VHH binders against q9p7j3. Designs and how they scored, part 6

Target 1, 174 residues: q9p7j3; the task's number for its first letter is 1
Amino acid sequence: MILPLFPETQVHVFVYENVSNCAAIHEQLISQNPIYDYAFLDAATILYKKQVYSAIIRALEDRRDEQMKTKTIHSEVILSLSPKTEISSAFRQFSMTKKSKNIVVVKIDSKLTEEEEFERLDKLVEGNRVEFSDEELQKLIDFKVLKKNYKLDPSTLENPLASILSSIALRGYS
Below, E stands for the ipSAE of ESMFold2; O stands for the ipSAE of OpenDDE; V2 stands for 0.75 times the mean of E and O plus 0.25 times the DockQ between their complexes.

## First folded at step 26 (VHH; framework vhh_6qgx_2)

Design t26 (at its last look DockQ between E and O 0.76; V2 from the best seeds 0.00; counts 0 for: pae E 7.1 > 2)
Fold by OpenDDE, look of step 26:
Structure t26 (fold): chain B 174 residues (1-174), chain A 124 residues (1-124)
Amino acid sequence: as target 1 above (174 residues)
Amino acid sequence: QVQLVESGGGLVQAGGSLRLSCAASGRTFSTYAMAWFRRAPGKEREFVAAISWRGDSTFYTDSVKGRFTISRDHAKNTVSLQMNSLRPEDTAVYYCAASLSWYFLTSPSEYDYWGQGTRVTVSA
């Protein structure tokens, strides 16, 4: 898809459930295999599409302004999800781990159509693709992890989206 | 709940300029992408311009590119629309809007809060 605010940048987001090879993917990421040039997120930490897109927008703005804190646009997306400034914390909070079962995969600067990108990614991920929607994300979320990551309490849980987006926006400015 | 209040509308001759302002209530202004829409007589509401939550990125409808500039002030919780080289076809009620979407900004359905609008009339 094309974001109106970044018309020259194509973005794709995919969701996989019951992924059996997260450990193998993780090893490739550690090795910095260019074939795995994606942001791999643990779906247990993602509740809304807007959460993901907000992180993408922030990362793209950081890149445009030459203010990225990480080495790659995809790592910047992971950082952008976090209310914390520490890169290691952000990755611990939101990045796919060897033990992950469900993942959200983000591609920035894609040269392929969504279908072509899916075919490429499908060779790397051994799992079931599901729709990128709030409904599907809601099935995969770990609320304990979500509450911890964004320090949600009973008052903020009344409007968790606003709280999450505020936390993302306020990172480094609180 | 966020309240949006527009100001700055009025009558202006073709080729003239106006600056619209929108004041937002609350403390969550920086959480929202902001936009201007307009509705001309006998037409549906259409997208005019949007600005990102940070205020660094902007997007315009083709007909206003190069003439209109959207900006925001986080300290004052305001968003503005500088309109230059106005044309009779720019005549409309202009609405300020706020969205939590950040990414999909051209559709009115993606905006959570709306102002009451300010009327802009451009005479030939």
Scores: ipSAE 0.503, ipTM 0.785, lowest interface PAE 1.3, mean pLDDT 94
Fold by ESMFold2, look of step 26:
Structure t26 (fold): chain B 174 residues (1-174), chain A 124 residues (1-124)
Amino acid sequence: as target 1 above (174 residues)
Amino acid sequence: QVQLVESGGGLVQAGGSLRLSCAASGRTFSTYAMAWFRRAPGKEREFVAAISWRGDSTFYTDSVKGRFTISRDHAKNTVSLQMNSLRPEDTAVYYCAASLSWYFLTSPSEYDYWGQGTRVTVSA
């Protein structure tokens, strides 16, 4: 997948449900094992494809502008999902944890085709791959978590997408 | 919801210049990516240029690179397309578009709001 604004940057996104080894993956992420250099997101926090792509774009814009706040582009994607600038809160709210059941996995700067990247990732994740689609994401979301993470009130619950995307775009500018 | 109104179209000789403007209104216009598309008679809409919400990133289709410049002015809520060295094949209706998505900027399906268009005719 090539984003027009970043034509040299290949991106892949995968969704897994019923993941049995999140605790093992989490240990590898803490140890910074380079084989696990992906953004592992808790699918309970992701409702829209546009949410993920907007965070990817924001992270890539910040890398281009030398404004990154985290160590890797993948950790920057996790931060970019948050309406707030505090790094620890963003990871607590959006990153996969030991207790996660479903995950969204992002690879940026891939040198592989989608199928090749999937074959590598599938060796690391014990779960069922599903399509990256709004239909599948909607089955995996926790609306209470989404509401809390983006502080959605009754006026924004009618169209949460616009509020969420604006939060991602405006982080650090409001 | 964003409302878009284009202006600045007209007749111009080949080699000439024209500046299109798109006035935008809406609750969160400042967070929208903006683009210009065009449609020549009998053809599909095609991407021309896009600009990020801050105005610091731009993208152009190959046929207009070096000739067209997209810009935006947040204070005036406008996006502009400066078109230089115009050619007869640039003849089209030009449309302003807006999207929160920003990814896949060249696809019309990624744009949620559209203006009615302004006609540009470039004579030989």
Scores: ipSAE 0.057, ipTM 0.516, lowest interface PAE 7.1, mean pLDDT 87
ESMFold2 (binder alone), look of step 26: mean pLDDT 82; pTM 0.847

## First folded at step 27 (VHH; framework vhh_6qgx_2)

Design t27 (at its last look DockQ between E and O 0.01; V2 from the best seeds 0.00; counts 0 for: pae O 13.6 > 2, placed apart)
Fold by OpenDDE, look of step 27:
Structure t27 (fold): chain B 174 residues (1-174), chain A 124 residues (1-124)
Amino acid sequence: as target 1 above (174 residues)
Amino acid sequence: QVQLVESGGGLVQAGGSLRLSCAASGFTFSTYAMAWFRRAPGKEREFVAAISWRGDSTFYTDSVKGRFTISRDHAKNTVSLQMNSLRPEDTAVYYCARSLSWYFLTSPSEYDYWGQGTRVTVSA
């Protein structure tokens, strides 16, 4: 996929359910294995495609403006999902953990087609690939976690997308 | 619920052709690799062919290369196996299966759902 504002950057997003090896993946991430150069997100924290795209766009903007707060573009995506400025907090909120069952995987600056990237990633992830759609994401979401992460209340829950996008966009500007 | 239903099997003479079809339902068809397996009398189930989720990559067991073609139709949620130049050794029950991974496609353990099978008999 090509984002209109970043035509030179190819992005791929995949969703996996019933992943059996999240713990193993997590260990590789901690070890900074370059083969695992993706953003691994806990699907329980993701409700909308636009949430993911907004985080990707913000990360790319930060990179473009030389304002990245983290070391890699993929870690910046994770940070960009959070309304908080603390990196550790963002990772605790949105990153895949050893206990995760469902995940969203983001690849930025891919040199491969979506099919090729899928084949590569499928060697690393032991789970079922599902469609990257709001319909599938809403089956995987934990609303308690979502409400906690974005401090949603009854009034904002009527339009959670707007609140989420605002939180992402305005991080550090309060 | 996930369902796979095969059709198109039958009796054919050696050198003949058959087209098998598998109708898929109960899941997002376009996100899964699909495969065909077969089980001959007295033998174990063996891999025949696989196709990627997009449909632009295919794999075949050596014995069917050049004779069989796997394809898929996302609009109809179907995967097909065109079998040409059939041989008596192709006689088997053919199964459609959904892949869990694009890795180790030849292993039945990498598949989570199977059809009931369709019988293909090739006479000498």
Scores: ipSAE 0.000, ipTM 0.235, lowest interface PAE 13.6, mean pLDDT 91
Fold by ESMFold2, look of step 27:
Structure t27 (fold): chain B 174 residues (1-174), chain A 124 residues (1-124)
Amino acid sequence: as target 1 above (174 residues)
Amino acid sequence: QVQLVESGGGLVQAGGSLRLSCAASGFTFSTYAMAWFRRAPGKEREFVAAISWRGDSTFYTDSVKGRFTISRDHAKNTVSLQMNSLRPEDTAVYYCARSLSWYFLTSPSEYDYWGQGTRVTVSA
């Protein structure tokens, strides 16, 4: 997929459920293995496709403007999901951990088609791919985690999307 | 109450210029991307231009690139469309719209509020 604002940037998003090797993937990320150059998100924190795309766009805009706070565009996506600017909190709250069961995986600057990228990713992730859709994400979300991460109260729980997207859009502003 | 109110439309000769303005109220303007769409007689709404919530990113449909400029003013809560070198095919009702998202900016379904529109007529 290519976003019109960033026409030179191809993006792919994948969702896996019942992932059995998150600990192994996590070790590869810590080792900075370039084969694992993706953003690995815990699906328990993601309710909407728009949540992910808003973080991707925020990260791409910050890269364009030379205002990235993290080392890679993929780590910047993880930061961009957070309403706060503190990097360690964003990773703790949104990144895949050794204990994650379901994940959302983002590739930015792909030189491959979606199917080609999937074939490479599928060698790395031991789990079942599902569609990147609001319907599938709803099955994987932990609403207690979502409420905590975005400080949702009863009034925003009726339509949490606006509150979530606003938090992503306003991160870092004063 | 959310409001988007367009102004600045009118009749102009081909080659002329108009500046459209959209006044926003009833919401936190700085959290929304803004766009202009237009609808020519007998056609569906089509995307014209969009601007990010910070105002630092813009996107234009090909037929208006180099002629139209979108901008926003956070102090006045307005988004504007400067239209230069107007052509008869630019004749349309122009609508401003808001969205929390930036990733499908040309799709009308991604915009949750629309102004009532301002008419632009460009005579040959």
Scores: ipSAE 0.006, ipTM 0.373, lowest interface PAE 9.3, mean pLDDT 87
ESMFold2 (binder alone), look of step 27: mean pLDDT 87; pTM 0.888

## First folded at step 28 (VHH; framework vhh_6qgx_2; also named t31)

Design t28 (at its last read DockQ between E and O 0.45; V2 from the best seeds 0.00; counts 0 for: pae E 2.7 > 2)
Fold by OpenDDE, last read:
Structure t28 (fold): chain B 174 residues (1-174), chain A 124 residues (1-124)
Amino acid sequence: as target 1 above (174 residues)
Amino acid sequence: QVQLVESGGGLVQAGGSLRLSCAASGRTFSTYAMAWFRRAPGKEREFVAAISWRGDSTFYTDSVKGRFTISRDHAKNTVSLQMNSLRPEDTAVYYCAASLAWYFLVSPSEYDYWGQGTRVTVSA
């Protein structure tokens, strides 16, 4: 996928359910295995495609402006999902853990087609690919976690997307 | 709920300039990507320019590149379109639009709020 705002940057997003090897993936990430150069998100924390793309856009803008707070574009995506400025908090909130079962995987700066990237990623992830859609994400979300991550209350839950995006946008500015 | 109000349209000669402005209501302006669309007589609404939520990223339709500049002011909750070197084919009603989507910004259906439009007429 090419984003209009960043025509030179190809992005792919994949969703996996019933992933059996999150712990193994996590270990590879800790060891900084370059083959695992993705942003691995816990799907339980993601409700909307726009949530993910918003984080991607913010991360890309931060990179462009040389304002990244993290070391990699993928870690910046994770940070960008969070309303908190602390990197550790963002990772705790949104990053895939060893206990994760469903994940959202983001690839920035892909040189491959979506299908080619999928084939590559499919060798790393032992799970079932599902469509990257709000419908599928809503099946995987943990609303308790979502509410906690974004401090959603009855008033903000009337428009959760707007609230989430607001939280993302206001990080570091409030 | 966001209200958008365009201004700055008018009659201008070819080669002239206009600056359109769009004022947005509410306190969530910064969460929206903003865009300008236009609809010429007998034509469908078409994308003109968009600016990211932060205001640092822009993109344009090819026909206006180098001539039009979109910008936004978060403090004033406004988005502007500086139109230079105007051409008769730029004649249209120009609409301001806001979107919660930050990635697909070309299709009108991806925008959540629209202004009433401001007419721009470029005479030969």
Scores: ipSAE 0.376, ipTM 0.728, lowest interface PAE 1.7, mean pLDDT 93
Fold by ESMFold2, last read:
Structure t28 (fold): chain B 174 residues (1-174), chain A 124 residues (1-124)
Amino acid sequence: as target 1 above (174 residues)
Amino acid sequence: QVQLVESGGGLVQAGGSLRLSCAASGRTFSTYAMAWFRRAPGKEREFVAAISWRGDSTFYTDSVKGRFTISRDHAKNTVSLQMNSLRPEDTAVYYCAASLAWYFLVSPSEYDYWGQGTRVTVSA
């Protein structure tokens, strides 16, 4: 995808359902294996493409402005999904876990085409790729988790996207 | 939910200037990114300029860089496009658009609300 403010930064987003090896992937992430240098998100927490774009853009802006709170751009994406500033809570709420079934995977600073990056990622993930679309994401979301993560109430349920994006934009401004 | 109304279009001589304005009403949240698109007769809408919700980031299509300036006024909930050094190829209907996101992208599909447009005609 092309980001107007970051035209030299290639970003790819992939969605997998029915992933059988999240525990193995998680082990590689803990060991900091550079082959696994992606943001692995639990799809149960993602309802909209714009949630993911919002986190990507926030992370890139913080890197540009030397305001990152985490050590890598991919960990910064995970933090940037959260309405709160606590790193540990953001990872608990949004990261893929050993028990995850469906995932969203983000690659920032890719030197590969989308097809080439997919081929590389597909060797690592044992699951079925689906389209990165609001239609597919809606099939994978856990609405109870979404409501809890973003504290959605009846007044925000008419358009939860606006509330979610506002909370991401305002993170750190209390 | 959000209504966008453009104004300021008209007929202008090549080399002249116009200032377009877009007023937003309805939901009063100010975290929307805003953009201008245009459509010349027989063509699809094309991106012109965008501004982030805080107003601290802007982006322009190559053909208007240095001639057009996008700005916003949060108190009045308006976005403006100052168009200088106008050329006949700038002739189009100009549309204001808003995204629910605080950031902007250049594709029309990324924008959730659209105005009805204001016509700009630049005579040779």
Scores: ipSAE 0.411, ipTM 0.743, lowest interface PAE 2.7, mean pLDDT 89
ESMFold2, look of step 28: ipSAE 0.370; ipTM 0.712
ESMFold2 (binder alone), look of step 28: mean pLDDT 82; pTM 0.848
OpenDDE, look of step 28: ipSAE 0.174; ipTM 0.600
ESMFold2, last read: ipSAE 0.378, 0.380; ipTM 0.728, 0.726
ESMFold2 (binder alone), last read: mean pLDDT 82, 82, 82; pTM 0.848, 0.847, 0.850
OpenDDE, last read: ipSAE 0.196, 0.190; ipTM 0.610, 0.601

## First folded at step 29 (VHH; framework vhh_6qgx_2)

Design t29 (at its last look DockQ between E and O 0.39; V2 from the best seeds 0.00; counts 0 for: pae E 3.6 > 2, SAP .672 > .668)
Fold by OpenDDE, look of step 29:
Structure t29 (fold): chain B 174 residues (1-174), chain A 124 residues (1-124)
Amino acid sequence: as target 1 above (174 residues)
Amino acid sequence: QVQLVESGGGLVQAGGSLRLSCAASGRTFSTYAMAWFRRAPGKEREFVAAISYRGDSTFYTDSVKGRFTISRDHAKNTVSLQMNSLRPEDTAVYYCAASLAWYFLVSPSEYDYWGQGTRVTVSA
């Protein structure tokens, strides 16, 4: 996928359910294995496609402006999902854990087609690929976690997307 | 909830310039990405330009790149569209729009509030 604001950057997003090897993936991430150069998100924290893309754009903007707070563009995506500025909080809130079962995987600066990237990623993830859609994400979401991460209340729950996107966009500026 | 009021439209000759302004009501201006759309006679409403919440990112339709500049003033709760080198095909009613969904702005359906529009006519 090409984002309008960043036409020179190719992005791919994949969703996996019933992943059996999250713990193994997590260990590879800790060891900074370059083969695992992705953003691995806990699907329980993701409700909308736009949420993911908003985080991606925020990360790309930060990179463009040389204002990244994290070491890699993929870690910046994770940070960008959070309404908080603390990196550790963002990772606790949104990153894949050893206990995760469903994940969203983001690739930035891909040189491959979506299918080629999928074939590559499929060697790393032991689970079932599902469509990256609001419908599928809705099946995997933990609303308790979502509410906590974005401090959603009865008023903001009327339009959770708006609240989420606003939080992402205004992080550190409000 | 949010009212948008456009101004600055008028009649200009080809090659001329206009500056459109949109004033937003309320105190939540900074929580919205802002955009300009236009609708020419007999055509559908089309995206022209958008600017991010903070004003640090802009996006333009290809036909206006290099000619139009979108900007915003948070202190005044305004968004502006500087239109240079105007062409007859730029003739349209121009609409100001606000969106909480900044990153998917090409479709009118992504916008939450709209102005009533200001007419721009460019003569040959």
Scores: ipSAE 0.278, ipTM 0.649, lowest interface PAE 2.5, mean pLDDT 92
Fold by ESMFold2, look of step 29:
Structure t29 (fold): chain B 174 residues (1-174), chain A 124 residues (1-124)
Amino acid sequence: as target 1 above (174 residues)
Amino acid sequence: QVQLVESGGGLVQAGGSLRLSCAASGRTFSTYAMAWFRRAPGKEREFVAAISYRGDSTFYTDSVKGRFTISRDHAKNTVSLQMNSLRPEDTAVYYCAASLAWYFLVSPSEYDYWGQGTRVTVSA
């Protein structure tokens, strides 16, 4: 994937299933350990690759425009998944928790190749890496959570992409 | 379902200009970025230009930068490509594409809807 407006920004996205150490990772995130400088998302909240790309690009645009609301680019990705501007709600809804089982991990401003970043991340996450693809994400989603987070009605749950992307795009502009 | 219809193609001599237009119909309430791609005879589709939903960001492939200008009109639900200083290597079928995302990327796989294309021929 090429980010045309951010050509010097390397981004990597990884998906892990059956993660056994989310509680330990969560403690490191609370402690602000710099080795864990990633966005750790609960995969139960992510249905599409475009959902994650939209959050990444929104966060990068906010950084470029000096409009970030959170302390780091990775926390800004978590906020940017939300249709609302409330930071604490966004983290409750989308961030990995101690109880999470499957995660999506985002690294922005990487100085490493994808394989090198995998090697580093694999030392931190005890779980099974799977492909970052719509096919794999669909196996990990919780549709009840998706409906609640984006206020989807029953008819849009089968094809929610447009609604989700519009929610991300229009946050704070209505 | 979104339908995209390109227009404005034709024959032009090198150094000339054409303006392509792309009209969207059937679905107009989603936020979306728009792009132009082209396919020269015997080649794969290649990225030409893109514009964000708001129209505040644009991007061009190097070979057209400074010669082509993408713009959009939300009231008319259209996107345009002004092509100046045309060269024979610009000869191609030009396709309009739309993404359900408000931002643009350069890969064809990132676009959800495609027009049927309009032919541009630039004679030497």
Scores: ipSAE 0.318, ipTM 0.677, lowest interface PAE 3.6, mean pLDDT 88
ESMFold2 (binder alone), look of step 29: mean pLDDT 83; pTM 0.856

## First folded at step 30 (VHH; framework vhh_6qgx_2)

Design t30 (at its last look DockQ between E and O 0.30; V2 from the best seeds 0.00; counts 0 for: pae E 4.1 > 2)
Fold by ESMFold2, look of step 30:
Structure t30 (fold): chain B 174 residues (1-174), chain A 124 residues (1-124)
Amino acid sequence: as target 1 above (174 residues)
Amino acid sequence: QVQLVESGGGLVQAGGSLRLSCAASGRTFSTYAMAWFRRAPGKEREFVAAISWRGDTTFYTDSVKGRFTISRDHAKNTVSLQMNSLRPEDTAVYYCAASLAWYFLVSPSEYDYWGQGTRVTVSA
């Protein structure tokens, strides 16, 4: 991913399907284990690459402007997926849970190549890596969850990407 | 959705100037980031310049910084590329592109709408 406004920030995104150890990962996240310093997202909530990129860019802009509301850039990505300002709701709606089956994993400020970061992450996640692509994400999405999280109705379902991206861009303007 | 039509291309001597224009139509145009790309003969499309949806943030590829200026006019639904101090290596077909995202990126795959292109030829 090329980030014109953040050229010094290295970002990697991985997608895993059929993850068998989400409960174990969740325990490590609760314990604040620094080895697990990633954003772990439930893939059932993610339909587009641009959805993830938009959340990453919003989080990086808020960090640059000293307007972050959460403790880490990775938790800020999770908040930034939400159209709402409530932190706990954003985590409940978008974070990986003990019951998640497929995940999207984001690393920001990586000092490693994508291959090196993957080798580290692959030791933590028991699942099958798939390509980060709209094609693969469409296989993993739960459209009922997507519609609920972004309050999509018939008028917005004709172009859900535009509605979702607008929601991310405008969070906090009301 | 959105239709993009470029104009302003032509033949110009090295050191000269051209102004490209991109007319856009569509209800959601005001929230789209816009960019110019170019394709030289026998080469891949490359990023030239981008402008955010409000017009307040711009970005340029290194080879055009200081020579090219991107701007947009929301009232007229247009994006322009002022090209000064043109060089023979600027010869290309120039394409206007729009993204559904409010921000811009430099990869062609990040843009959802494309014009048909306008030819710029810079002679020595």
Scores: ipSAE 0.228, ipTM 0.593, lowest interface PAE 4.1, mean pLDDT 88
Fold by OpenDDE, look of step 30:
Structure t30 (fold): chain B 174 residues (1-174), chain A 124 residues (1-124)
Amino acid sequence: as target 1 above (174 residues)
Amino acid sequence: QVQLVESGGGLVQAGGSLRLSCAASGRTFSTYAMAWFRRAPGKEREFVAAISWRGDTTFYTDSVKGRFTISRDHAKNTVSLQMNSLRPEDTAVYYCAASLAWYFLVSPSEYDYWGQGTRVTVSA
């Protein structure tokens, strides 16, 4: 996918359910294996496609302006999902863990087609690919975790998308 | 709910300039990406320009690149469109729009709120 605001940057997003090797993937990320150059998100924390894309755009803007807070564009995506400025908090809130079952995987600056990228990623992830859609994400979400991450209450839950996107946008500006 | 009100439209000769302004209500202006669209007589609404929620990323349709500049003022809750070197084909009703999701800004369906529009007429 090409984003109009960043026409030179290709982005791919994949969703996997019933992943059996999250612990192994996590170890590779800790060791900074370049083959695992993706943003691995816990699907339990993602409710909307727009949530993911908003984080991606913010990360790209930070990179463009040389204002990244993290070392890599993919870690910046993880930070950008959080309403908090602390990197450690963002990772605890949104990053894949060893205990994760379902994941969202983001690739920035891909030189491959979506299908080619999928074939590459599929060798790393032992799970079932599902469609990147709000419908599929809704099946994987943990609402307790979501409410905690974005401090959602009965009033903001009337429009959770607006609340989430506002939280992302206001990070560091409140 | 966000209300948008456009101003600055009018009649101008080809080669002239206009500055459109859009005033937004509410306290959450900074959370929205903003855009200008236009609808010429007998044509469909088309994307003109957009600016990110932070105001540091802009995007333009090809026909206005180098002539139009979109900007925003968070303190005043306004977005502006500076239109230079106007052409008769720029004649249209110009609309201000706001979006919470700004990754695909060229699509009208991605915008949550719209203004009533301001008319721009460029004479030959």
Scores: ipSAE 0.296, ipTM 0.673, lowest interface PAE 2.2, mean pLDDT 92
ESMFold2 (binder alone), look of step 30: mean pLDDT 82; pTM 0.848

